VHH binders against Profilin-1 (pfn-1). Designs and how they scored, part 98

Target 1, 132 residues: Profilin-1 (pfn-1), of Caenorhabditis elegans (q9xw16)
Amino acid sequence: MSGWNAYIDTMTAAAPSIKRCAIVGAADGSVWARTEADNVFKASEEELKTFVALFNDVTQVPAKGADIEGVHYVVPRTEESLIFGKKENTGFFAVKTKSAVLIAVYEGPNEVAAQVRKAVESMQTYLNNAGY
Short names: E, the ipSAE of ESMFold2; O, the ipSAE of OpenDDE; V2, 0.75 times the mean of E and O plus 0.25 times the DockQ between their complexes.

## First folded at step 18 (VHH)

Design ui11 (from ug7 with Y112H; framework vhh_7pa5_2; at its last fold request DockQ between E and O 0.78; V2 from the best seeds 0.84)
Fold by ESMFold2, fold request of step 19:
Parts: sequence; C-alpha cells; structure tokens
Structure ui11 (fold): chain B 132 residues (1-132), chain A 123 residues (1-123)
Amino acid sequence: as target 1 above (132 residues)
Amino acid sequence: QVQLVESGGGMVQPGGSLRLSCAASGFTFSSYAMSWVRRAPGKGPEWVSYISGSGKSTHYADSVKGRFTISRDNAKNTLYLQMNSLKPEDTALYYCAVGGPQPPPLKGETQHWGQGTQVTVSS
C-alpha cells in the first residue's frame, strides 16, 4: 500500500478519539490514504476538492462553515494552514502542507480536541521539515 | 492484500515511445490516487506523475510534462503511463504506487516496492 498509510496509523494511534482520517492532495483533494474497513473515511472526491480549496483563503471559512463526509461543521477557528470544525460531540482538524492536506475526524468533548490537533500538527511539522 | 504489477518496459532509442501498465488488486482502486515513480541507476526514487481516483485530475513532474501522459481504466483496475519523446535521462526502473508523491519514511519504516518495469533509452 502507500507510504502515506503509516502517517494515518501514527495519527490514529496518537489520538484515539480520531475515528476517521485521510491524507489528500492539496491541489485537487484526491485521496492518497485514508482509514478503511470499519472506519472508512467516506468523503467524495468532489467534496474533497471543494474542501481543500478552503485553504486558498481561510479567512472566509468561519462565516460559511465546512462540509466533510456530507456533514456540515461550524468553523469557529482557522489559521493559515489549519481549519478546525465542530458539530455537536464531533469535530475535525485539517492541516495543510505544501503538497497535502491531513484531515482527522474525531468524537468526544472539547477536552480531547487538543490531543487531536497535536497529532495532526506533528505530522504536518514532519512533512514541512522534509519539504512536503 | 494490495498487489501492484508493472509491465511494458523495454529498450528504445532517444525520441521513442513506450506505454507502461500497472495491474492493481486487493483494494478499491477507483477510490485512490495513483502514482508513477522511477529510480535511475544509483539514484533514489523520483516521483513522475499522479492521477486522482476518478481520473479527472493529473499531475506531472516538470521533467516529464508534455512528454508523458498518465491515465487509468477503473473498470480494469489498471494504471497507464504513455511515455513519448524519451530521453536517456528517463532510463530508470519504473514503479506504480498508491497515492500521490510518496512521503518521507517515518523512523524505522521500510517502504516495499514491486518488481518494477525497466525503461532503457540509449543509442
């Protein structure tokens, strides 16, 4: 399988509250790796293309929210390379590198969100340092 | 279990053409981007091209743009690389891989590649 699967496994192991996860191309939203089997990350290619384009101007995202897997999230916070979405007891963190976007969908109260963010940002940092 | 089998390589003169194939099994082929990667003699892997799962989006390394065309047939679980205007610097072992450009390895991990298909461009 792809070498990106190890990144999926590392993030899900670091933050058990992550239920589904994907790594997609920053240019087109194409799926490079994702959780599979009982935890399939089930966003369409067209939805992911729209999603990664949000990083073209993150300042517009809080006003509109974001859709992943057919679910609409409120986006209370963005940073240049990070989008945080919430819906009820679920949420996501997405981070952008030069070539990819890493997406983690989690379940749990706000107290676990920091663990999820750290897991995703650790892989973002590793990729950034390698020029990816 | 994921299996990728490359074929279609050979020897050609500069300016020639070849078409590579990659037969895929053991996963939902149409759900994933696919890449071609090459290893020239004495060099590490170099990403060549990738195509999205649907086939609607394609990407190329600058060194091959305009000469190579990636495509896929999702009904046959097969990835292709049409290689035109071949140059000696295209000489390499060519592999297909799942996903976009392969990431740096995480510490202690070894990425496994298939057999590959050899492309040799010489006079």
Scores: ipSAE 0.816, ipTM 0.901, lowest interface PAE 0.7, mean pLDDT 91
Fold by OpenDDE, fold request of step 19:
Structure ui11 (fold): chain B 132 residues (1-132), chain A 123 residues (1-123)
Amino acid sequence: as target 1 above (132 residues)
Amino acid sequence: QVQLVESGGGMVQPGGSLRLSCAASGFTFSSYAMSWVRRAPGKGPEWVSYISGSGKSTHYADSVKGRFTISRDNAKNTLYLQMNSLKPEDTALYYCAVGGPQPPPLKGETQHWGQGTQVTVSS
């Protein structure tokens, strides 16, 4: 559909446990690309606007948690450009690049989380090096 | 399949105005941000502007701030670019694209833009 979809496909191929994935604008939460069809990423623009704003002060996020697609996740900890959450056998990883936020929602045992994180952080590094 | 059709280009004198349109189909238009990008002769693609799916948020490259206005009509699946105070350096083939600033193509991938519409600013 767009050039950004190739990046979605790359992340989902690298981590099969990713169920839904999106690339959004860091400034406004606008959707640039997302998984579609049976695995459509359903977060609204308003929700994503709130979510990306969390990166303005990640130190406060563990106390509040984070909402994606109407689901509330516990956030154990954060890093400057990384927010991740857990809920039962699901979770998410969100990483911030220079201009975008990459969000991956996954399902499975805790062991799959490492692969998901690696997928999104690899893409983060690639995009940062490219100036995005 | 996603289809993007740009129109509205032409030749104008410096200081003139043009309004570009992009007709979109094959996807849920209002769910995605949309961008304008341009390619000047002998130069690589340059991101110009993008607008959020709802139209509530707009962003511009420094080179066009204050002169260009991006907008959209989600009921018509159409993206617009109002171009005022045009300069010779605005001469380029203009494309619309899904998403924000367009990323570099990954290996084996091609751009997913339309045929583009030519804008020529010359005295």
Scores: ipSAE 0.931, ipTM 0.958, lowest interface PAE 0.4, mean pLDDT 96
ESMFold2, look of step 18: ipSAE 0.805; ipTM 0.897
ESMFold2 (binder alone), look of step 18: mean pLDDT 79; pTM 0.796
OpenDDE, look of step 18: ipSAE 0.920; ipTM 0.952
ESMFold2, fold request of step 19: ipSAE 0.815, 0.807; ipTM 0.900, 0.896
ESMFold2 (binder alone), fold request of step 19: mean pLDDT 78, 79, 79; pTM 0.793, 0.795, 0.794
OpenDDE, fold request of step 19: ipSAE 0.929, 0.929; ipTM 0.956, 0.955
ESMFold2, fold request of step 22: ipSAE 0.790, 0.802, 0.792; ipTM 0.890, 0.891, 0.890
ESMFold2 (binder alone), fold request of step 22: mean pLDDT 79, 79, 79; pTM 0.796, 0.797, 0.794
OpenDDE, fold request of step 22: ipSAE 0.929, 0.930, 0.930; ipTM 0.958, 0.958, 0.957

Design ui16 (from ug23 with Y112H; framework vhh_7pa5_2; at its last read DockQ between E and O 0.80; V2 from the best seeds 0.85)
Fold by OpenDDE, fold request of step 19:
Structure ui16 (fold): chain B 132 residues (1-132), chain A 123 residues (1-123)
Amino acid sequence: as target 1 above (132 residues)
Amino acid sequence: QVQLVESGGGMVQPGGSLRLSCAASGFTFSSYAMSWVRRAPGKGPEWVSYISGSGKSTHYADSVKGRFTISRDNAKNTLYLQMNSLKPEDTALYYCAVGGPQPPPLKGEMQHWGQGTQVTVSS
C-alpha cells in the first residue's frame, strides 16, 4: 500500500508471536500503516488519538492502563518512549519515534515479550536515525 | 490492488493557485492518513502535507504552511491539495501516498505512489 507497509511487514515477521502491528502518527493517532487481511489491526482513530496522547505523560499510564483495539491492558510500567501492556496471554509494545508510534500486539507466554520489544525498539532506532 | 492517481497539475505564474486531486482505490481509504509528497528536479522527495483518515487532523511542512490546504472526500476516495500563493520553488512532481510523512525505502520493498502530477511555477 505504501512505503510504511515494509515496516509493518518487518515488525510482523520479527517474531511469530506478533499478530498485529500498526504505525500511527504520534501527533494525532492517524493510521499510517497496519497489518491487514487475517490480522487486521482494528483500533479506531479516536482510540489511537487517546493512545498516542499517553506518551505526553507516561508516568500516569500504569495507573490507568491502555486501550488498544477495544481491549484494556494493564501497563506494569512505562519508559519515556515505551508503553507496553499485558492481558492474559496477550500484550502490546508501543514505541514512539520522532513522528510516529509503532504498535505491536502479540500473543503468547511472557517469554515472548522480550522478542517483541526488541522488534519494535529496533524499528524505533532505525526510524529515529532516519529522522522519523 | 492499491492505485493512486494524481491530477490537477499545470503551469502557473508565481502567486497563482492550483488544486490537486488524488483518486485512491484498492484499500479502505478512510482508514488511513494520506500524504502529499513532491519531488523537485534534482532533489529527493519532500513531504508536503498529510491528513488523518477522518480528515479531522491536518499537518503541513513549514515550506507550505499557510499556503497549502490538504483535504479529503472519503465518499469519493479522493485526496485534495489546494495550493495558493505558489512559488517557483513549489515546482515539482506531486504524489499522493498512504500514511504520514513517507519513510525511507527498505530493501526489496515496492513503491505504491502514483504517476504524479506536474506542477510548474514560472514567470
Scores: ipSAE 0.927, ipTM 0.954, lowest interface PAE 0.4, mean pLDDT 95
Fold by ESMFold2, last read:
Structure ui16 (fold): chain B 132 residues (1-132), chain A 123 residues (1-123)
Amino acid sequence: as target 1 above (132 residues)
Amino acid sequence: QVQLVESGGGMVQPGGSLRLSCAASGFTFSSYAMSWVRRAPGKGPEWVSYISGSGKSTHYADSVKGRFTISRDNAKNTLYLQMNSLKPEDTALYYCAVGGPQPPPLKGEMQHWGQGTQVTVSS
C-alpha cells in the first residue's frame, strides 16, 4: 500500500520516454517505490546508498560521473538538488527533496530529456511544498 | 494484489511491551522499505519508523527512539515492531505500509488504510 506508486505512475505518464523510475530514501537509498515487471528498476541498495550520497556535494559529481543499475553515466551538469546523467541515447534525471530522491531513467534525444526533467521536477516541487 | 495484515496489538499497562507483526504478500517484500504508521484517537497519521529492504538501515520518529525497534524477516515476508516502555501517548491504531514516510496524496488519490492493530496503553 505505497502512496509512492502514484508518483511513479504520474512521472511515467507525463514523460513516456522514461523507461525505469524509482523513489528512494534520501538518507539511505532504500527503495520506496519503483517501476516493476518488464521495466524493473534494478539497482542494489548499496549502489543507491552511494548514489543518493552524491547530493551531499553535487559539485564533485561531474568529475566522476554516476552509476545507476550498474551503468556508468557522464554527468555534464548538476544543480543543488538535481543530477543529470547521460550515456549515448539514454540518460537519467534525479532530484532530491528533504526526504526522498526521485530517479527517472529515459531513452531518447535531447527533446525528451527536457520532458523527463520537467516530469521529475513537477513531483519534486509538489513534495517540497508539502515538506517532504 | 498487495496485502498487508497487522497483528499483535492489545491492552497493556504503562511500561509494558508489545510486539507487532505485519504479514506481507503480493509483492517482492525484500525489495522495498517498510514503515509503521499510527493513528491516535482524533488525530491524523503519524509516521513511526521505517526499515530498508535489506533491513540494514532503520529510522525512527523522535517520539519512539530508544523504545521501539523495527525489524523484518525477509524469508517470512514479515515486518515487526518491538514496542518497549509503552506510554499512554502510544495508544493508537498501528498500520504497516510500503516505503518510507507516506507522501501527500496526489490529486484524486484517496488514502486507504487497512484495519490496523490496536495498541492501548492505560493504567
Scores: ipSAE 0.795, ipTM 0.892, lowest interface PAE 0.8, mean pLDDT 91
ESMFold2, look of step 18: ipSAE 0.775; ipTM 0.886
ESMFold2 (binder alone), look of step 18: mean pLDDT 82; pTM 0.828
OpenDDE, look of step 18: ipSAE 0.896; ipTM 0.937
ESMFold2, fold request of step 19: ipSAE 0.734, 0.787, 0.775; ipTM 0.864, 0.888, 0.883
ESMFold2 (binder alone), fold request of step 19: mean pLDDT 82, 81, 81; pTM 0.825, 0.819, 0.817
OpenDDE, fold request of step 19: ipSAE 0.926, 0.925; ipTM 0.954, 0.953
ESMFold2, last read: ipSAE 0.759, 0.767; ipTM 0.881, 0.885
ESMFold2 (binder alone), last read: mean pLDDT 81, 81, 81; pTM 0.817, 0.815, 0.821
OpenDDE, last read: ipSAE 0.924, 0.925, 0.924; ipTM 0.953, 0.953, 0.954

Design ui17 (from ug7 with V98I; framework vhh_7pa5_2; at its last fold request DockQ between E and O 0.85; V2 from the best seeds 0.86)
Fold by ESMFold2, fold request of step 19:
Structure ui17 (fold): chain B 132 residues (1-132), chain A 123 residues (1-123)
Amino acid sequence: as target 1 above (132 residues)
Amino acid sequence: QVQLVESGGGMVQPGGSLRLSCAASGFTFSSYAMSWVRRAPGKGPEWVSYISGSGKSTHYADSVKGRFTISRDNAKNTLYLQMNSLKPEDTALYYCAIGGPQPPPLKGETQYWGQGTQVTVSS
């Protein structure tokens, strides 16, 4: 079992509205851990490589949106290490650490989004403090 | 469930070569990045290399770059490490792991390692 799976489990427990989740390499989008079975996080390696590269210049992302799992999301705004997207009653939050990008896909209205953001940023902070 | 079995270690002289293998089962091997990690005598784990699920992206620790080559055969569910120009400092027990560089353990979590394969480089 990957040690990254414990991070997946911690995020999904902290924010039950998260439906799918992944941890991918910041350099290449390679999958280090993801939700599996009935909740498989299904994004191609090519899509994830394109996605993590958005963090190289987050200011360009709102103009074009972002794709995850073949779904196109509107990105209202970005921060240096955070991209989030919205589509209907679903969305995602993605945060970048030194080594990885943590991605959580959720369902629910805007009020639910705050708990998802908090869950991924908590793990981002822990990893950053440890040099990851 | 998930099993990772390392093999191919041995004793070699400085400048020699070895090829390590890691047989994987119990998960969709081609979907995940894979790492090699080593533990030298009296030291903690040191990440060596990782390769993406497709095999198209490879990464190395500075200490092995240019001497070691990671590869995988997804049809055989096998990860490899070709080690050339071996040095005494490469002496260690080598393990494979799922994902990139392994993260710090979460509170209360215990690190679990397989048996590994021993590489010894000496005159």
Scores: ipSAE 0.805, ipTM 0.894, lowest interface PAE 0.7, mean pLDDT 91
Fold by OpenDDE, fold request of step 19:
Structure ui17 (fold): chain B 132 residues (1-132), chain A 123 residues (1-123)
Amino acid sequence: as target 1 above (132 residues)
Amino acid sequence: QVQLVESGGGMVQPGGSLRLSCAASGFTFSSYAMSWVRRAPGKGPEWVSYISGSGKSTHYADSVKGRFTISRDNAKNTLYLQMNSLKPEDTALYYCAIGGPQPPPLKGETQYWGQGTQVTVSS
């Protein structure tokens, strides 16, 4: 569909537990690419605008959690450019690049989380090095 | 299948104006941000502007800020670029693309741009 879809495909290939994935603008939460068809990433622009704004002060996020696609996740901790959450056998990893936020929602036991994190952080590093 | 068709280019004198259009099909237009990018002779692609799916947020490269205005009509699946105060440096083939600033192509991947529309600014 777009040049950004290759990045979605790369992350999902690297971590099969990813069910839905999106690349959005860090400034406004606008959708640049997302999984489609049976695994449509369904977060609205308004929700994403709120979500990406969490990166302005990640220290407050564990206290209030994070919402993606209308689902509330517990956020155990945050890093400067990383927000991750859990809910039962699901979770998400969100990483911020210079201009984008990569969001991966996964399903599976806790053991799959490491692979998902690695996938999105690898892409984060790649994009940052490329100036994105 | 995604299809993007750019139009509205032409030749104008410095200080002139043009309005580009991009007709989009094959995807849910309003769900995605859209960008304009350009390729000048002998140069790589340069991101120009992007607009959010709803049209509520707009962003511009410093080189065109204050002169260009991006907009969209989601009912018509059309993206626009109003270009005012054109300069010779704006001469390029202009493309529309899905998403924000366009990322580097990954190995073996192709870009999903239209045929482009030529803008030539010359006295």
Scores: ipSAE 0.929, ipTM 0.955, lowest interface PAE 0.4, mean pLDDT 95
ESMFold2, look of step 18: ipSAE 0.793; ipTM 0.892
ESMFold2 (binder alone), look of step 18: mean pLDDT 80; pTM 0.803
OpenDDE, look of step 18: ipSAE 0.918; ipTM 0.950
ESMFold2, fold request of step 19: ipSAE 0.767, 0.794; ipTM 0.881, 0.891
ESMFold2 (binder alone), fold request of step 19: mean pLDDT 80, 80, 80; pTM 0.804, 0.804, 0.805
OpenDDE, fold request of step 19: ipSAE 0.929, 0.928; ipTM 0.956, 0.954

Design ui21 (from ug8 with Y112P; framework vhh_7pa5_2; at its last fold request DockQ between E and O 0.83; V2 from the best seeds 0.86)
Fold by OpenDDE, fold request of step 19:
Structure ui21 (fold): chain B 132 residues (1-132), chain A 123 residues (1-123)
Amino acid sequence: as target 1 above (132 residues)
Amino acid sequence: QVQLVESGGGMVQPGGSLRLSCAASGFTFSSYAMSWVRRAPGKGPEWVSYISGSGKSTHYADSVKGRFTISRDNAKNTLYLQMNSLKPEDTALYYCAVGGPQPPPLKGEHQPWGQGTQVTVSS
């Protein structure tokens, strides 16, 4: 479907706990690629526009949390190019590249979070080095 | 089965105009940003422009900014590129692609673009 699907597949393969994944434009939240079928990423363009804008000032995000796919997540902390959230046995990691935001929604115990983070940050590094 | 079919290319003189179209099928068109990419002779692919799924946001490469306009008709599953003030350096095979600026292949996979439509700008 998209040249970005290989990137989606790579992230999902790297962390089995990832249930849904998306690559969106950092500037506008537009969907470039996403998991489909049984694992379709369901966030709307408007929601994603709001989400990617969180990276403009990540310091404010823990106070208000973040919404993805209509689900509100608590954001314990943020980093300059990293926003992650938790809700019960689910969570997400979102990292910003030069032009994109990579979002991975996962399900499982807290122990799986490290692997999810590694997956998205690895892709982040790759894309940044490639100029994306 | 995802299909992208580009059309509207041709030969024009410098300063001329063309309007490209891309007919998309096999996926939820309005859910995805769409891009135009071009490949000039002897060069690698160059991202030209992309538009958000809703069409509310547009982006352009510096090389075409102010001359090209990307648009879409989600009811018709069609992507457009209005090209004005064409230059010889715009000569390329133009592709339609899903998403924003197109990334390099990771594992040698085929780029899921259409067959392309040829644009030739020459005096």
Scores: ipSAE 0.936, ipTM 0.961, lowest interface PAE 0.4, mean pLDDT 96
Fold by ESMFold2, fold request of step 19:
Structure ui21 (fold): chain B 132 residues (1-132), chain A 123 residues (1-123)
Amino acid sequence: as target 1 above (132 residues)
Amino acid sequence: QVQLVESGGGMVQPGGSLRLSCAASGFTFSSYAMSWVRRAPGKGPEWVSYISGSGKSTHYADSVKGRFTISRDNAKNTLYLQMNSLKPEDTALYYCAVGGPQPPPLKGEHQPWGQGTQVTVSS
């Protein structure tokens, strides 16, 4: 059992447009929890290590985009601890805490993007306040 | 169902060694980081170490660094903790868990712990 699964469940319940999500170690991209079964989050450990390293300099990310689950995303926006990626009718939000990166992959129009962002940022804030 | 079964605990003298095992089933073991966590008498859980799914990345609490070694055998679905130079303050129930350091509980949620394996370091 993993206490991180409750965070996965909370995010997917809060924003139904989230199709897959994961919680990974900020230092190494190791998978701590993810959606499973019919909606497996399919990124490799090598891809996730590269992905979390993007947070080392978020200012460079819009120029090169980001890859996750073998999909290349355009990154129109970053903030110090947030990366937003888009491809067609899909996108992702990733947020960093001290220890972890929370990743949510969603489908739907721009209206749902704000709800997905709010869902991951709520968990980010909770973890930040607890020193995680 | 996910099952984690700890073993290998015992009573040892200060300076001694033990090797803990955690047998895992019910999930794709190699896809997940795994942790060791300990609970000393009268204290809350303390994260000890975690290892990435591939085994290529390891992390340790400062209190055990240089004395404990985490490892895994993905062919056997087994996690290990080699504990050397044991001290009385290492006395605790040791548990394995899926993922990195366990997060703060969400409102109304309680994290159930398994049986664990007892390590007692005493003269």
Scores: ipSAE 0.802, ipTM 0.895, lowest interface PAE 0.7, mean pLDDT 91
ESMFold2, look of step 18: ipSAE 0.775; ipTM 0.883
ESMFold2 (binder alone), look of step 18: mean pLDDT 79; pTM 0.795
OpenDDE, look of step 18: ipSAE 0.925; ipTM 0.955
ESMFold2, fold request of step 19: ipSAE 0.801, 0.794; ipTM 0.894, 0.892
ESMFold2 (binder alone), fold request of step 19: mean pLDDT 78, 79, 78; pTM 0.787, 0.792, 0.787
OpenDDE, fold request of step 19: ipSAE 0.935, 0.933; ipTM 0.961, 0.960

Design ui6 (from ug23 with S54T; framework vhh_7pa5_2; at its last fold request DockQ between E and O 0.83; V2 from the best seeds 0.00; counts 0 for: SAP .683 > .668)
Fold by OpenDDE, fold request of step 19:
Formats: structure tokens, C-alpha cells, sequence
Structure ui6 (fold): chain B 132 residues (1-132), chain A 123 residues (1-123)
């Protein structure tokens, strides 16, 4: 659909446990790219606007958790540009770049989380180096 | 398949105005942010502006702030760019694209832009 879809495909290829993925604007939560079809990322712009705003103060996120696609996740901890959450055998990783937030929702045992994180953080690094 | 068709370009004098349109099809238009990008002669692509899917949020490159206005009509699957106070430096081929500022192409990947519409600002 767009040049951003290549980035979605790269992340999902790097971590097969990713079920849904999106790239959104860090400033407004607008959707730039997302998985589609059977794995459509369904978060609304309004929800995403709230989500990306969490990065303004990540220290408070563990206390309240995070919502994606109407699902509430427990957030064990945060980093400056990283928010991750867990719910049963699912979870998400969200990383902030200079202009975007990359969100990957995954399903599987806890062991798959490391691969998902690596995929998203690798893309984060790439985009940051490119000025995005 | 995604299709983007730009129109509305032309030749104007400095200080003039143009309104560009982009007709989109092949995807859920309102679900995505949309951007305008431009390519001036001898230069790489430059991001100009983007607007959120709902149209509630707009963003502009510093070079066009205060002069350009991006908007959209989701009922018509159309993106617009009102360009006022045009300068010779605005001369470029203007493209419509899905998403925010357009990322670098990855190896072997294609860009999904339309044919573009030419804007020429000259006295």
C-alpha cells in the first residue's frame, strides 16, 4: 500500500509471533501503516492518540497499564522509548522513534517476546538513524 | 491495488496559488494518514505535509508552514493541498502518498506514489 508497508513486513518477517503491527505518528497516533486482512490492526486513531501520549511520561505507565485495540495490558516496566505489556499469552512492544511509534502485538509463550522486541528495536534503530 | 492520482498542478507566478487534489482508491482511505511529497529538479523527495485519517491533525514542513494547507474529504476519497504565496522554490513534481513522512525505500522495494502533478512557479 505504501512505502511504510515494507517496514511492517520486515518486522513481521523477523518475528513470526507478531500477529498485528502498526506504524503510527508519534505526535497524533495517525496510522501510517498496519497489518491488514486477517491480521488487521484495529486500534482507532483516538485510542492511538492516547497511546502515543504515554511516551510523554513513561514512568507512570506501569501503574495504569496500556490499552491497544480495546485490550488492557499490564505494563511491568517502561524505558524512555519503550513500552511493553502482557496479557496472558499475548503482549505488545511499542517503541518510539523520532517521528513514529512502532507497535507489535504478539501471541505465544514468554520466550517469543525477546524476538519481537529485537525486531521492533532493530527497526527503531534503523529509522532513528534515517531521521525518522 | 492502491491507486493515487494527483491533479491540479500548473504554472503560476510568484505569490500565486494552486490547489492540488489526489484521488485515492484501493484501500480504506479514512484509516490512514496521507501525505504530500515533492521532488524538485535535481533534488531528492521532500516531505511537505501530512494529515491524519480523520483529518483532525495536520503537520507541515517548515518550508511551507503558513502557506500550505492540507485537507481531505473522506467521503470522496480525496486529499487536497491548498498552496498560497507560492515561491519559485516550490517548483516540483508533487505526489500523494499513504502515511506520514515517507520513509527511505528498503532494498528492492517500490514506492507507491501516483504519477505526480507538476507545479511550476516562475515569473
Amino acid sequence: as target 1 above (132 residues)
Amino acid sequence: QVQLVESGGGMVQPGGSLRLSCAASGFTFSSYAMSWVRRAPGKGPEWVSYISGTGKSTHYADSVKGRFTISRDNAKNTLYLQMNSLKPEDTALYYCAVGGPQPPPLKGEMQYWGQGTQVTVSS
Scores: ipSAE 0.926, ipTM 0.953, lowest interface PAE 0.4, mean pLDDT 95
Fold by ESMFold2, look of step 18:
Formats: sequence, structure tokens, C-alpha cells
Structure ui6 (fold): chain B 132 residues (1-132), chain A 123 residues (1-123)
Amino acid sequence: as target 1 above (132 residues)
Amino acid sequence: QVQLVESGGGMVQPGGSLRLSCAASGFTFSSYAMSWVRRAPGKGPEWVSYISGTGKSTHYADSVKGRFTISRDNAKNTLYLQMNSLKPEDTALYYCAVGGPQPPPLKGEMQYWGQGTQVTVSS
């Protein structure tokens, strides 16, 4: 399909609690790759444009929360290139690279969150080192 | 299975124009950004342009800005590249791809390119 689809597959294999995942353009929220079929990542281009713009000032995000796939998440913490969101038994990690934002939505208790974070941050580092 | 079929290449004089097409099938075309990528002799893949799934956002490599226009027809599942003011440096195999600028392959991964469509700009 595309070279970006292998990146989706690598993240989902590294952290099986990831249920939906996407790679989107950091400038415009356009979808470069996503999970499909039974686990389709359902976010509009308009929603994703709003979402990636949160990285313009991550310090303001905990006060607002974040929306993905029409779901509102509480954002307990951010870092310059990372947003962590929670809702009940689900959550997400999103990380920004030079050109893209990687989004992973997971299910499970909080102890699986470290595995999900490690999977997306490993890919963030790889892409940044490659100029992406 | 995703299928991307490029067409519209050919030989043209410097300053000429060509319009490339990419017929897409096997996925929800309107949900994905699409790119044009080219491979010139002696070079690896070089990203040319991408367009968002809705078509509302377009992006170009500096070397083609003002000369090339990317567009899409989501009703026909077709991506286009209008190439004007062509230069010998534009000579390459042109491919379409799903997503933005294509990343390096992961370890052990094959990057799946079709035959592309040849653009040759020569006197």
C-alpha cells in the first residue's frame, strides 16, 4: 500500500494493546496511513487538523483535553512532542516527528500505557533521525 | 489489494507540458493523502508533491513549485499531476504513492513500486 503502512504494522506489533493507529501530516492532519478493516481509525481530516495543531502549544492541552474519533479525552500530561490522553479503560499516545504525528489508541488498564508509549516513541526517534 | 497505475508519461521538449494520471483501487481513496514521487537516473526516490484526502491541502518540493499542480478526482479515484515548463532535470520515472513523503524502508521491508510512467524531457 505505502511505505507508511509498515510503520503502522510495526507499532501495532510492538504493543498489542494498540487497537487503532494513524500517521498523519503534521502540517495539515492529512492521513498518510491508518489501521483499517475491523480496527479502522475513524477521524475526519478536519478533526485531525485541529488535533495536530495542539502540538503548536502543548502546555495548553491539559486544560482543554483532546478529541480523536469524536471521543473526548482528558490529557493528564504532555511533553513538547507528546500528548497522552485518557478516557475510562482507553487512552492514546500521540507523538510529533519533523513531518508527521503518530497516533496510537489503546485499550487496557494504565499498566499497558508504558508499552504503547515505548512503541510510538521508538518510531518517533527513528523517523526524526531519518529526517521525517 | 491496493492498486496504483500511473499513465500519461512521454517525451517532450523543454518548456513543454504533460499531465500524469494515477488510477487507484482497493482502498478508500478519498480518506488518504496521495503523493507523486520520481526517480531520476542515478538517484533514489525523490518526493515531488502530495495532496490531502479531501484535496484541500497541497504541498510541493521547491524544485517544482509554480510549475507542477497536483489534483485529485475522488469520484473517479484518480490522482493527477499537471507538469508545465518542463526541464531536462524533470526526466524521471514518476510514481504515485499513498501518503505524504515516503519514509525509508524499515529493516527487512521491501518498498513496493510499480513500473511508473516515464517522463523524458529532451531537445
Scores: ipSAE 0.801, ipTM 0.900, lowest interface PAE 0.8, mean pLDDT 91
ESMFold2 (binder alone), look of step 18: mean pLDDT 81; pTM 0.824
OpenDDE, look of step 18: ipSAE 0.894; ipTM 0.936
ESMFold2, fold request of step 19: ipSAE 0.788, 0.773, 0.758; ipTM 0.891, 0.888, 0.885
ESMFold2 (binder alone), fold request of step 19: mean pLDDT 84, 84, 84; pTM 0.842, 0.849, 0.847
OpenDDE, fold request of step 19: ipSAE 0.922, 0.923; ipTM 0.952, 0.952

